VHH binders against NADH-quinone oxidoreductase subunit I 1 (nuoI1). Designs and how they scored, part 24

Target 1, 152 residues: NADH-quinone oxidoreductase subunit I 1 (nuoI1), of Koribacter versatilis (q1is57)
Amino acid sequence: MSIAPLLRKVFLIDLIKGLSITFKYQAPKDCQTEQYPQERPVITDRFRGQPMMKLGENGETLCIGCNLCALACPENLIAMKSDRDPVTKKKVMVTYVYDVSRCMFCGLCEEACPTQSLKLGTGYEMALYSREGMVLDRKVLEHRTAPEPYEK
Key: E = the ipSAE of ESMFold2; O = the ipSAE of OpenDDE; V2 = 0.75 times the mean of E and O plus 0.25 times the DockQ between their complexes.

## First folded at step 24 (VHH)

Design aa2 (from z6 with S102D Y104F; framework vhh_8k46_1; at its last look DockQ between E and O 0.00; V2 from the best seeds 0.00; counts 0 for: pae E 25.3 > 2, placed apart)
Fold by OpenDDE, look of step 24:
Structure aa2 (fold): chain B 152 residues (1-152), chain A 122 residues (1-122)
Amino acid sequence: as target 1 above (152 residues)
Amino acid sequence: AVQLQASGGGFVQPGGSLRLSCAASGFTFDDYYMGWFRQAPGKEREFVSAIYTSGGKTYYADSVRGRFTISRDNSKNTVYLQMNSLRAEDTATYYCAAGEWDLFDSEEYDYWGQGTQVTVSS
């Protein structure tokens, strides 16, 4: 065994080299961490965040009560009731519930929606101190706005 | 009376193509799921593909995805199923269906056409 390898082990040269590299990148200029909430991420249009229901041009619902979103949800967090309108003979959504507290934001429900009524928006600041308020009905979903930004 | 007229079935070799057509009459094509189901002898009826006529969103069974393409012509009240790269396991009687409800549940379809036989064999 050459003395050189032994000396390297004794003096932990490789460890020191490793540590030196690690510490080198601890400089603030090399920090890639966003300092939330002072620094917020740039959100893309495809971001899967806040669930909402889009409305038609006249403010009418685009939901046709087909239940495909509920069926597509692996977490089974969507529940809805629909019926056939006795006059128009069309299927209509009666009630809609979306439990966002159980959502993993996979987007399968959005993809399943034939009318593009259900959308995962770009809002992401939805944290609450309790689960109360995370069960969203159609009224909430149809009138959702951007969440209030966190300050601290 | 509401009618669904299916056509385009036949005999084809593996790797071949067929195009099914389903012409709807007696109702407007708007806001319907137009779907195709198939049933092989001794097997259960299974979902193949569907299209929502308003907007044209398409759905496919995993077994046909990438090989089959469903399309619609609202002006003709007709749905088409282009079947490419056909396999022996695609052999079945194909049924056209129209409905407003659950896309994947055959019981939710309101109207059914006559079956058209598709046979894929060498």
Scores: ipSAE 0.226, ipTM 0.636, lowest interface PAE 2.2, mean pLDDT 89
Fold by ESMFold2, look of step 24:
Structure aa2 (fold): chain B 152 residues (1-152), chain A 122 residues (1-122)
Amino acid sequence: as target 1 above (152 residues)
Amino acid sequence: AVQLQASGGGFVQPGGSLRLSCAASGFTFDDYYMGWFRQAPGKEREFVSAIYTSGGKTYYADSVRGRFTISRDNSKNTVYLQMNSLRAEDTATYYCAAGEWDLFDSEEYDYWGQGTQVTVSS
């Protein structure tokens, strides 16, 4: 009978070896993950996050009331109403509803918009305590800005 | 042709400041992570600082944290290293580098500059 295999089992050498490996990697410089919320992921211009509507330089609506975004949405979560301005006789957007709770962030509505008014912005922190807050109206969409990066 | 031109090095007293710059050409600067490395005579090259493509996240070696500040200007294709409170041990040739994959491993950077000498004496 050999002493070496018995001693390895008695002293739990395999367990200690495993613990030694994990201890070796405890240094913060060996951490492979992003430490949310102190570290935030890099968000590119192509990110598809919280919807927003861009306004012109004077705060005017860029939306022309074409309804193309609603037609492009595979979830049919966009509803828009337009009307004719009695002075200019031009079609203008009156009501815009975006149900972000059902949105899968595909970007098809952004691609369909001819004036680049509707955009999926860079915001990704969208949790709310209520579902009614997830149904965005024109006021919310037009006043939404890209969130500031979170810092500790 | 890809070119990284580092400049701004020189002679400085301990506690002084220098600003290094690295002008890039021949590649899409906005898509590359930029890093600074340094090599003292007789020592292996060591990591100094790195910055993400957007400039939103920065990294520093522990020996330079709080003293050096990295920044980039994507409109000018230039990365900067502001070096404050310089010490004698900071004396080295400083290299800028550009890479797509790993911020910390000098072997994974695709393009390298020719370096600029920084000397901190007496």
Scores: ipSAE 0.000, ipTM 0.057, lowest interface PAE 25.3, mean pLDDT 77
ESMFold2 (binder alone), look of step 24: mean pLDDT 80; pTM 0.794

Design aa3 (from z6 with K57R S102E; framework vhh_8k46_1; at its last read DockQ between E and O 0.01; V2 from the best seeds 0.00; counts 0 for: pae E 20.4 > 2, placed apart)
Fold by OpenDDE, last read:
Structure aa3 (fold): chain B 152 residues (1-152), chain A 122 residues (1-122)
Amino acid sequence: as target 1 above (152 residues)
Amino acid sequence: AVQLQASGGGFVQPGGSLRLSCAASGFTFDDYYMGWFRQAPGKEREFVSAIYTSGGRTYYADSVRGRFTISRDNSKNTVYLQMNSLRAEDTATYYCAAGEWELYDSEEYDYWGQGTQVTVSS
């Protein structure tokens, strides 16, 4: 073994060099990391996050029970039942289930929705301790509020 | 009487373009799918494209996506199908249709126009 490599090890030259480089970039001005949750990422308008159902101006459902969103979902996480309204003879949604735990947030369901009722919102703090809470029904989807921000 | 009048068909070379028009009369198709089906000789009628009239959401068959564009002029109560980059396999009789219930099921469409022939051939 050459004495030179041994000396380098003894004097920890490589370690010191490594540390010097590491510490050089520890300056706050060089830190680009967002300190979540104190600093949250900028969310764009096209962000695909928390699913929701938009309501009409009068609070009416915009969903027409067409099932196109369910058909468009590659994960088959949407299940719905529809019926015919006896008076209007229109198709109406009766039940709706959206399993967010299986969602990859692709937006195909949103694109498929003819009335633009189904939307992926900008909410992203949806973590829960149970999967059951991620199975959303019509009531939850139509009345979803912004998720509670995570606080450390 | 409700009528769908289709026009714009014709002969075109591969890579060419055509614009189909479907003028609706006698009814305002609110909350309808207005679209096009096509039938080639010896083949079944197939969905091509539709627009949902209330929201303007558009739908396309995979075979025509990126090449065809459906649009509507509400003032004229007319739906247009701009067909670009036409291929031989696009040769068919095209039918304008309006339906309320199911997008892809031709049997669920209530109103049909007369067929217009589109022939793509070199």
Scores: ipSAE 0.715, ipTM 0.869, lowest interface PAE 0.6, mean pLDDT 91
Fold by ESMFold2, look of step 24:
Structure aa3 (fold): chain B 152 residues (1-152), chain A 122 residues (1-122)
Amino acid sequence: as target 1 above (152 residues)
Amino acid sequence: AVQLQASGGGFVQPGGSLRLSCAASGFTFDDYYMGWFRQAPGKEREFVSAIYTSGGRTYYADSVRGRFTISRDNSKNTVYLQMNSLRAEDTATYYCAAGEWELYDSEEYDYWGQGTQVTVSS
C-alpha cells in the first residue's frame, strides 16, 4: 500500500467521524446553551445593561450636574445642561441626553457618578427600529421600567 | 488673594511642542479641579483639558485628545499642559482655571488666570 492512498483513507475516516459526532448533537435537548427566548439567563446585579437615573424617595433627582459622566464616557455619548440655583449656588441638571446606540456598556459613567444617580441597570432587551429612539432624555432615564416578561 | 499665573506660551511652528504651566496661590490647591481653556479672537472660550484634585483622572476635549497631556504637582501648586503636534487651529489665549465642580462649563470655575498666548504659524 502506498502512503498517499492510505493517508487519504485516514482523512476521510476522520472527516466521517467528525460529522457523526456533530450530527449526534442536533437535538435541542443535548445543547448546553440557553435556548433564547424560551430559556433566559439569570441576570446578576453587576450586569451592565440599559442606562437609568435613580431618583430619591421623594422623586427628586440625585444628579448634581457635575458632568463627570460625560467626561468619563469614551464614546462621548452623554450631554447635559445645568443651571445654577442663585439661592443655593448649586448646579441643577436641566437636560440630559444619553445616546444608547453608541454605548458599549463599559460602566465608566456609572463609576464616575459621585451621587450614584446614573446606573447601568439589568435590562438587556433594548433593540429599537430607529436611531432617534435610541437617544434617551432625562424623562426616559429617570422613569425606566423593568423589562416585560417574554411570552412563549 | 487668589492668583493663577499661566506661563509657557509663545510662537511655534506647526507640529511643534509647548509646555504651559499655571502656578496657583491663595487657595487650597488640593481641593480644586484644575482646567485649561482657550479662546481664539472672536470666538467663545472653549474647554481644552481638566484634571481631578488627586491627579488620577484627566479629561480632554476631542480636538486635543492624544496630543495634549495635563498633569499637576500638588506640592508646587502647579498644573501643566504639554502640547504636542500643534496645529494652526490651536492658536489662542490659554487660560487656567480652578473649580470645585463642573469640568466642562467655563462659567462654573471659581478662579481664572490672566492667560498666556500660544501662536502656531509657519
Scores: ipSAE 0.000, ipTM 0.147, lowest interface PAE 16.2, mean pLDDT 77
ESMFold2 (binder alone), look of step 24: mean pLDDT 80; pTM 0.799
OpenDDE, look of step 24: ipSAE 0.487; ipTM 0.779
ESMFold2, fold request of step 26: ipSAE 0.000, 0.000, 0.000; ipTM 0.110, 0.123, 0.131
ESMFold2 (binder alone), fold request of step 26: mean pLDDT 80, 80, 80; pTM 0.798, 0.800, 0.802
OpenDDE, fold request of step 26: ipSAE 0.492, 0.582, 0.622; ipTM 0.783, 0.816, 0.830
ESMFold2, last read: ipSAE 0.000, 0.000, 0.000; ipTM 0.090, 0.144, 0.102
ESMFold2 (binder alone), last read: mean pLDDT 80, 80, 80; pTM 0.799, 0.800, 0.798
OpenDDE, last read: ipSAE 0.652, 0.690; ipTM 0.844, 0.857

Design aa4 (from z6 with T53W S102D; framework vhh_8k46_1; at its last fold request DockQ between E and O 0.01; V2 from the best seeds 0.00; counts 0 for: pae E 16.0 > 2, placed apart)
Fold by ESMFold2, look of step 24:
Structure aa4 (fold): chain B 152 residues (1-152), chain A 122 residues (1-122)
Amino acid sequence: as target 1 above (152 residues)
Amino acid sequence: AVQLQASGGGFVQPGGSLRLSCAASGFTFDDYYMGWFRQAPGKEREFVSAIYWSGGKTYYADSVRGRFTISRDNSKNTVYLQMNSLRAEDTATYYCAAGEWDLYDSEEYDYWGQGTQVTVSS
């Protein structure tokens, strides 16, 4: 009489064997996943995260008011106004609005910017409890800092 | 069809208050900036106030900052302008306007209402 296949099924040997394998890999050193937030990934320079606007060394805007970023955006989430500088007679950006809540982080706006003023930075922790905070103005974009990696 | 219907104007004494309403239809209200402009007889139309599509960011002309409050109710497709401490210089026809994230005309709103008259005098 061959009852071996039934006994294996009844005693759940395959299940216990599977659980034993997963238990052996409980130690953190055997884990390949990153244990957020204690472990955070290394973010490359070309990562497309939180938008920011870079300033020159004297704190001046690098944006020339060309509107190319807004034209390139497939979601049409960028709006700006420009005016002419009375001293230089050149176009200067006055107001800037970026709606991150609708942003797909495609990077087309960054690629379109001729002065590299607009950049998708390295920040990836952008969750908010409301949509209202996802609309960024010039002040927020110019003062935004990339998140520091947690190193300890 | 796109419609912006402004209402709530009237005659008030200096220091009084009025609340303007602008009901919108014919477009996706949630995707538009809403703004108020005013024009006195013989004067250029001037910016008064604007509110972002979500209601979280508001903009005011310096002449009305602290006296006027703009708000919107996206469930009713309306924008409101609460005008307090009214002065004689606030006398004008008030127009509501809607603008999308239009990159070809960043200084201008696309749709305009008929306007409502506000008169402040003793």
Scores: ipSAE 0.000, ipTM 0.096, lowest interface PAE 18.0, mean pLDDT 75
Fold by OpenDDE, fold request of step 26:
Structure aa4 (fold): chain B 152 residues (1-152), chain A 122 residues (1-122)
Amino acid sequence: as target 1 above (152 residues)
Amino acid sequence: AVQLQASGGGFVQPGGSLRLSCAASGFTFDDYYMGWFRQAPGKEREFVSAIYWSGGKTYYADSVRGRFTISRDNSKNTVYLQMNSLRAEDTATYYCAAGEWDLYDSEEYDYWGQGTQVTVSS
């Protein structure tokens, strides 16, 4: 029996070879890692990020309180209540909650929205130190702007 | 009083086509969904398709997607359901409905039309 295989095992030659290959490709020229936040990713127009509610031209809500977005959400993170307006007799959205902390940004809620009120924007810097801020209500969603860029 | 009048049902062979119509009167449906439900014998009523009246966004049950097309004519206050490639399992009484909330739930619809029978058989 050749002692060579045993020696290879003892000295972990295959491991060392593997490591050497791995480290070979760690050269800066081969590194594809973006150095965030100094280097920011290019965000496409179709990027699904920060939830928002678009308003009409006159600042009116486009949400009709139909609940389709909530029904479409596989995570069931949207909750809303609607009631009938006593004057117009139309159903209107009364309360709206979107828990971003549970969102997987699939876009099904956006697709379900008949008025295109609910949108996933391009904002991605939504991290907070507390989850309480991740539960968005109507006011936050309708007035949400692009997040401030993170700085190191 | 709001009235939904459905028509267009009938007998057709598998692979055939039918076009259902639902004419609404007594109400404007600007912020409503008009939808179609169907109920087969011994089965529960199920959602088929709906259209948001103002925006025209359409919704379909998975079982009819690609085969059925819902549309509206605002001038006639009428919703149409073009049913192509009909199958035996599409046999049911079809009902037109209008609602503003939870369009997949029949209990949430405010107005209902009379049923129209669709029979798909060889």
Scores: ipSAE 0.499, ipTM 0.782, lowest interface PAE 1.1, mean pLDDT 90
ESMFold2 (binder alone), look of step 24: mean pLDDT 79; pTM 0.784
OpenDDE, look of step 24: ipSAE 0.461; ipTM 0.767
ESMFold2, fold request of step 26: ipSAE 0.000, 0.000, 0.000; ipTM 0.142, 0.114, 0.148
ESMFold2 (binder alone), fold request of step 26: mean pLDDT 78, 78, 78; pTM 0.781, 0.781, 0.782
OpenDDE, fold request of step 26: ipSAE 0.362, 0.452; ipTM 0.721, 0.762

Design aa5 (from z6 with S102D Y104F D105Y; framework vhh_8k46_1; at its last fold request DockQ between E and O 0.17; V2 from the best seeds 0.00; counts 0 for: pae E 16.8 > 2, placed apart)
Fold by ESMFold2, fold request of step 26:
Structure aa5 (fold): chain B 152 residues (1-152), chain A 122 residues (1-122)
Amino acid sequence: as target 1 above (152 residues)
Amino acid sequence: AVQLQASGGGFVQPGGSLRLSCAASGFTFDDYYMGWFRQAPGKEREFVSAIYTSGGKTYYADSVRGRFTISRDNSKNTVYLQMNSLRAEDTATYYCAAGEWDLFYSEEYDYWGQGTQVTVSS
């Protein structure tokens, strides 16, 4: 019976060796996780996040009232109302409703929009305390902003 | 002048098939959504089917989904509606229409054909 292997068991040498390895990784600079909310991930342009509606250079809507986004939505969560402009006789969007609570972020509405007015932006922080706040109107969609770019 | 000429209607027994054609001229066919509407006697005109400008995406009313197939041939400026498993309720005048905007609302289509009669009866 060798004393050396027995002493390693009694004095927990393998445990201490393991603990020293994990101790080396305790420095904050070696942390591999992103510590939300102080650290946020970089979001690519292809991300399908918070819906938004782009505005033109003068703050006018780019939406032409075609209803294609509502027809493309598999959840049927988009509703809009349009009317004819009495001056131009062209269809214009009057009201727009987007129910984010049922949205699966598939991007089909964005693909269907002919003027690229509707976009799934890069925002991912969408938690609210009530379902009613998840039903977005035209004003909310037109005034959404992208999150600040992450800088070290 | 813009013209939409619908053809292919006729008399058919229940369960039969018909193919409607709508030939277009006088506008840039590739830029227009094409749709089919129908109107039975004493009823409002109703949406039947529509097809995207490229032909890749199609829309159907719930009453005809799975039985009708819309297609288009942009080289011939023609849209087709293949109607299978016809029923007596499908009896109506079928109109083709072209528009750049809404696909479902008849008031928003820019141009209309004269219609072709489809009659389904035993």
Scores: ipSAE 0.000, ipTM 0.119, lowest interface PAE 16.8, mean pLDDT 77
Fold by OpenDDE, fold request of step 26:
Structure aa5 (fold): chain B 152 residues (1-152), chain A 122 residues (1-122)
Amino acid sequence: as target 1 above (152 residues)
Amino acid sequence: AVQLQASGGGFVQPGGSLRLSCAASGFTFDDYYMGWFRQAPGKEREFVSAIYTSGGKTYYADSVRGRFTISRDNSKNTVYLQMNSLRAEDTATYYCAAGEWDLFYSEEYDYWGQGTQVTVSS
């Protein structure tokens, strides 16, 4: 029986070989890690990020208070109240809450929206030091702007 | 008075096609969900399809997705359900409905049309 296999095990030759290969690709030139925030990812138009509500051309709400977005949400993070407008006799959204802290950014709520009011934007820098700021109401959603870029 | 008049039902063989129509009168299509429900004998009424008439967003039950197509003509105040590749299990009385809320639940629809029978049998 050759002692060679035993020696290979004792000296962990295969492990060392594996490690050497791994470390070979640790050269800076081969590093694929983006150095955030100095280097930022290229965000596509279809990126699902910060939720927002689109407004009509005249600044009117496009939400019709149908609650489909809330029903479509697998996390049940959307809550809204609607009422009947006494003049138009149509249902209208009164309150709207979106808990972004629980959002997995799946886009089902966006797809469910019949008026395309609810959108997931391309903003991704939404980190806060408190959860309170992550519960978004109608006012916040309708007036959301691109987040300020983080600085190191 | 608000009225939904459904038509287009009939007898077809499996794999056949039918087109249902629902003409609305007494109200305009503005901001309404126009939906189709069906009820088979001994079964509960179930959601089939709906369309938001102002934007044209469509919704389908999983059982009919890819086979049925809902559409609307706002100028005619009419909603259509094109049913292709019909199956025996599609046999039911089909009802059109109009509502503004929770379009998947029949109890939330404000207006209902008369039923039209669809029978799929060899």
Scores: ipSAE 0.165, ipTM 0.587, lowest interface PAE 2.4, mean pLDDT 88
ESMFold2, look of step 24: ipSAE 0.000; ipTM 0.111
ESMFold2 (binder alone), look of step 24: mean pLDDT 80; pTM 0.799
OpenDDE, look of step 24: ipSAE 0.119; ipTM 0.547
ESMFold2, fold request of step 26: ipSAE 0.000, 0.000; ipTM 0.067, 0.083
ESMFold2 (binder alone), fold request of step 26: mean pLDDT 80, 80, 80; pTM 0.803, 0.801, 0.799
OpenDDE, fold request of step 26: ipSAE 0.145, 0.121; ipTM 0.576, 0.559

Design aa6 (from z6, 13 letters changed; framework vhh_etentamig_d1; at its last look DockQ between E and O 0.17; V2 from the best seeds 0.00; counts 0 for: pae E 16.7 > 2, placed apart)
Fold by ESMFold2, look of step 24:
Structure aa6 (fold): chain B 152 residues (1-152), chain A 122 residues (1-122)
Amino acid sequence: as target 1 above (152 residues)
Amino acid sequence: EVQLLESGGGLVQPGGSLRLSCAASGFTFDDYYMSWVRQAPGKGPEWVSAIYTSGGKTYYADSVRGRFTISRDNSKNTLYLQMNSLRAEDTAVYYCAAGEWSLYDSEEYDYRGQGTLVTVSS
């Protein structure tokens, strides 16, 4: 009768073998996660982050005051008012409010915008110390930077 | 040079159908929302319909809802408007427009064509 199978069980050979496998994969080069904040992900153009309003080449507002973004928003977090300029007869947006604290970043407002003025940009670091800062007005939305293009 | 060329207009009987096309060139068609605007003789421009860059969302004026269908084919750089159950009040010059749009201000777009006449007459 052989005791070899019993000796392997007594010496925990399968446990040591398993520990050896996991130890082999402890090298930092095998880590597949991104080490935030020292490593930051490359954000694609399709990312739905912090809202912004794009301006034209001369800094003019691209928004035409159509209210389609507010109608498309399922959270009703967008409020805008527009007015007709009596001299030019153009509809102009006068106030715009975006409550980011209620935003689920669905992108429906971006898809609804006919001039591509409203964009969910690439900004993902949105933590604030107060909720009042989460209500964005026109000035804040128009001063945000354009999204960085994705590559790779 | 940007060019929007409408076609498919003509004379049609009330209750008939007509399909308008708008061929686009000189710009990246996929990046622009597209709209149809019409102007009846002696009246101001009236917004008719708009469509997303992707073609998935469409918008219609109440006067045409349920009768007109907007569509686009980004592979052919072409915008379409299928008009059914046409009425005499639909008689107008129909313009293809690209870019920003307004339900209230149908005169300001990035690009607009010269239009195609649709006449609905018994």
Scores: ipSAE 0.000, ipTM 0.119, lowest interface PAE 16.7, mean pLDDT 75
Fold by OpenDDE, look of step 24:
Structure aa6 (fold): chain B 152 residues (1-152), chain A 122 residues (1-122)
Amino acid sequence: as target 1 above (152 residues)
Amino acid sequence: EVQLLESGGGLVQPGGSLRLSCAASGFTFDDYYMSWVRQAPGKGPEWVSAIYTSGGKTYYADSVRGRFTISRDNSKNTLYLQMNSLRAEDTAVYYCAAGEWSLYDSEEYDYRGQGTLVTVSS
């Protein structure tokens, strides 16, 4: 064994070199970490975040009670009840529940929706201290606004 | 009178192809979601595929995805199911179904045909 490799081991030269590199990139200019919430990410239009229900131009529901979104959900977090209107004989959504606490934001439910009623929006600040606020009904989904920004 | 008449069924070998047709009459075809449902001997009904009225959005059961293609021609009031790479387990009576507001629940269909038998056997 050449004396040189042994000396390198004894003096931990490779370790020191490694540490030197590591510390070199600790400079603020080399920091790639986004400092949330002071620095916020740029959210794209295709971001899968806050679930919502899009309404028609007249404020009417676009949901036709087809249940495809629920069936498409791998987590089975969507439950709905529908009935047939006795006058119009049309199927209507009566109850809709979306448990966002169980959502992995895969977007399969959105893709499954034939009327594009159900969408994942760009909102991402949805953290709550209790699960109770994470079970969303029709009313909440149809009237959701942008989440309050996290500040601290 | 409302009629859904399925055709195109028959005997085919595994790996073969078959195209089913459903001729609709007696109702406004383009206002309905159209589906194919199948029932194998001794089994319950199984949803196979559906197509929306506008935009041509299509849906498939996992068992047929990539092999079957649903389409419709509203000018002819006809629903189609192109079945490729057929398997023995695809053997069933295939029904055409029309629903105004539902795609998946067979009990919610407004109209259903008498069916056409597809047999996949060597």
Scores: ipSAE 0.013, ipTM 0.263, lowest interface PAE 8.4, mean pLDDT 86
ESMFold2 (binder alone), look of step 24: mean pLDDT 81; pTM 0.819

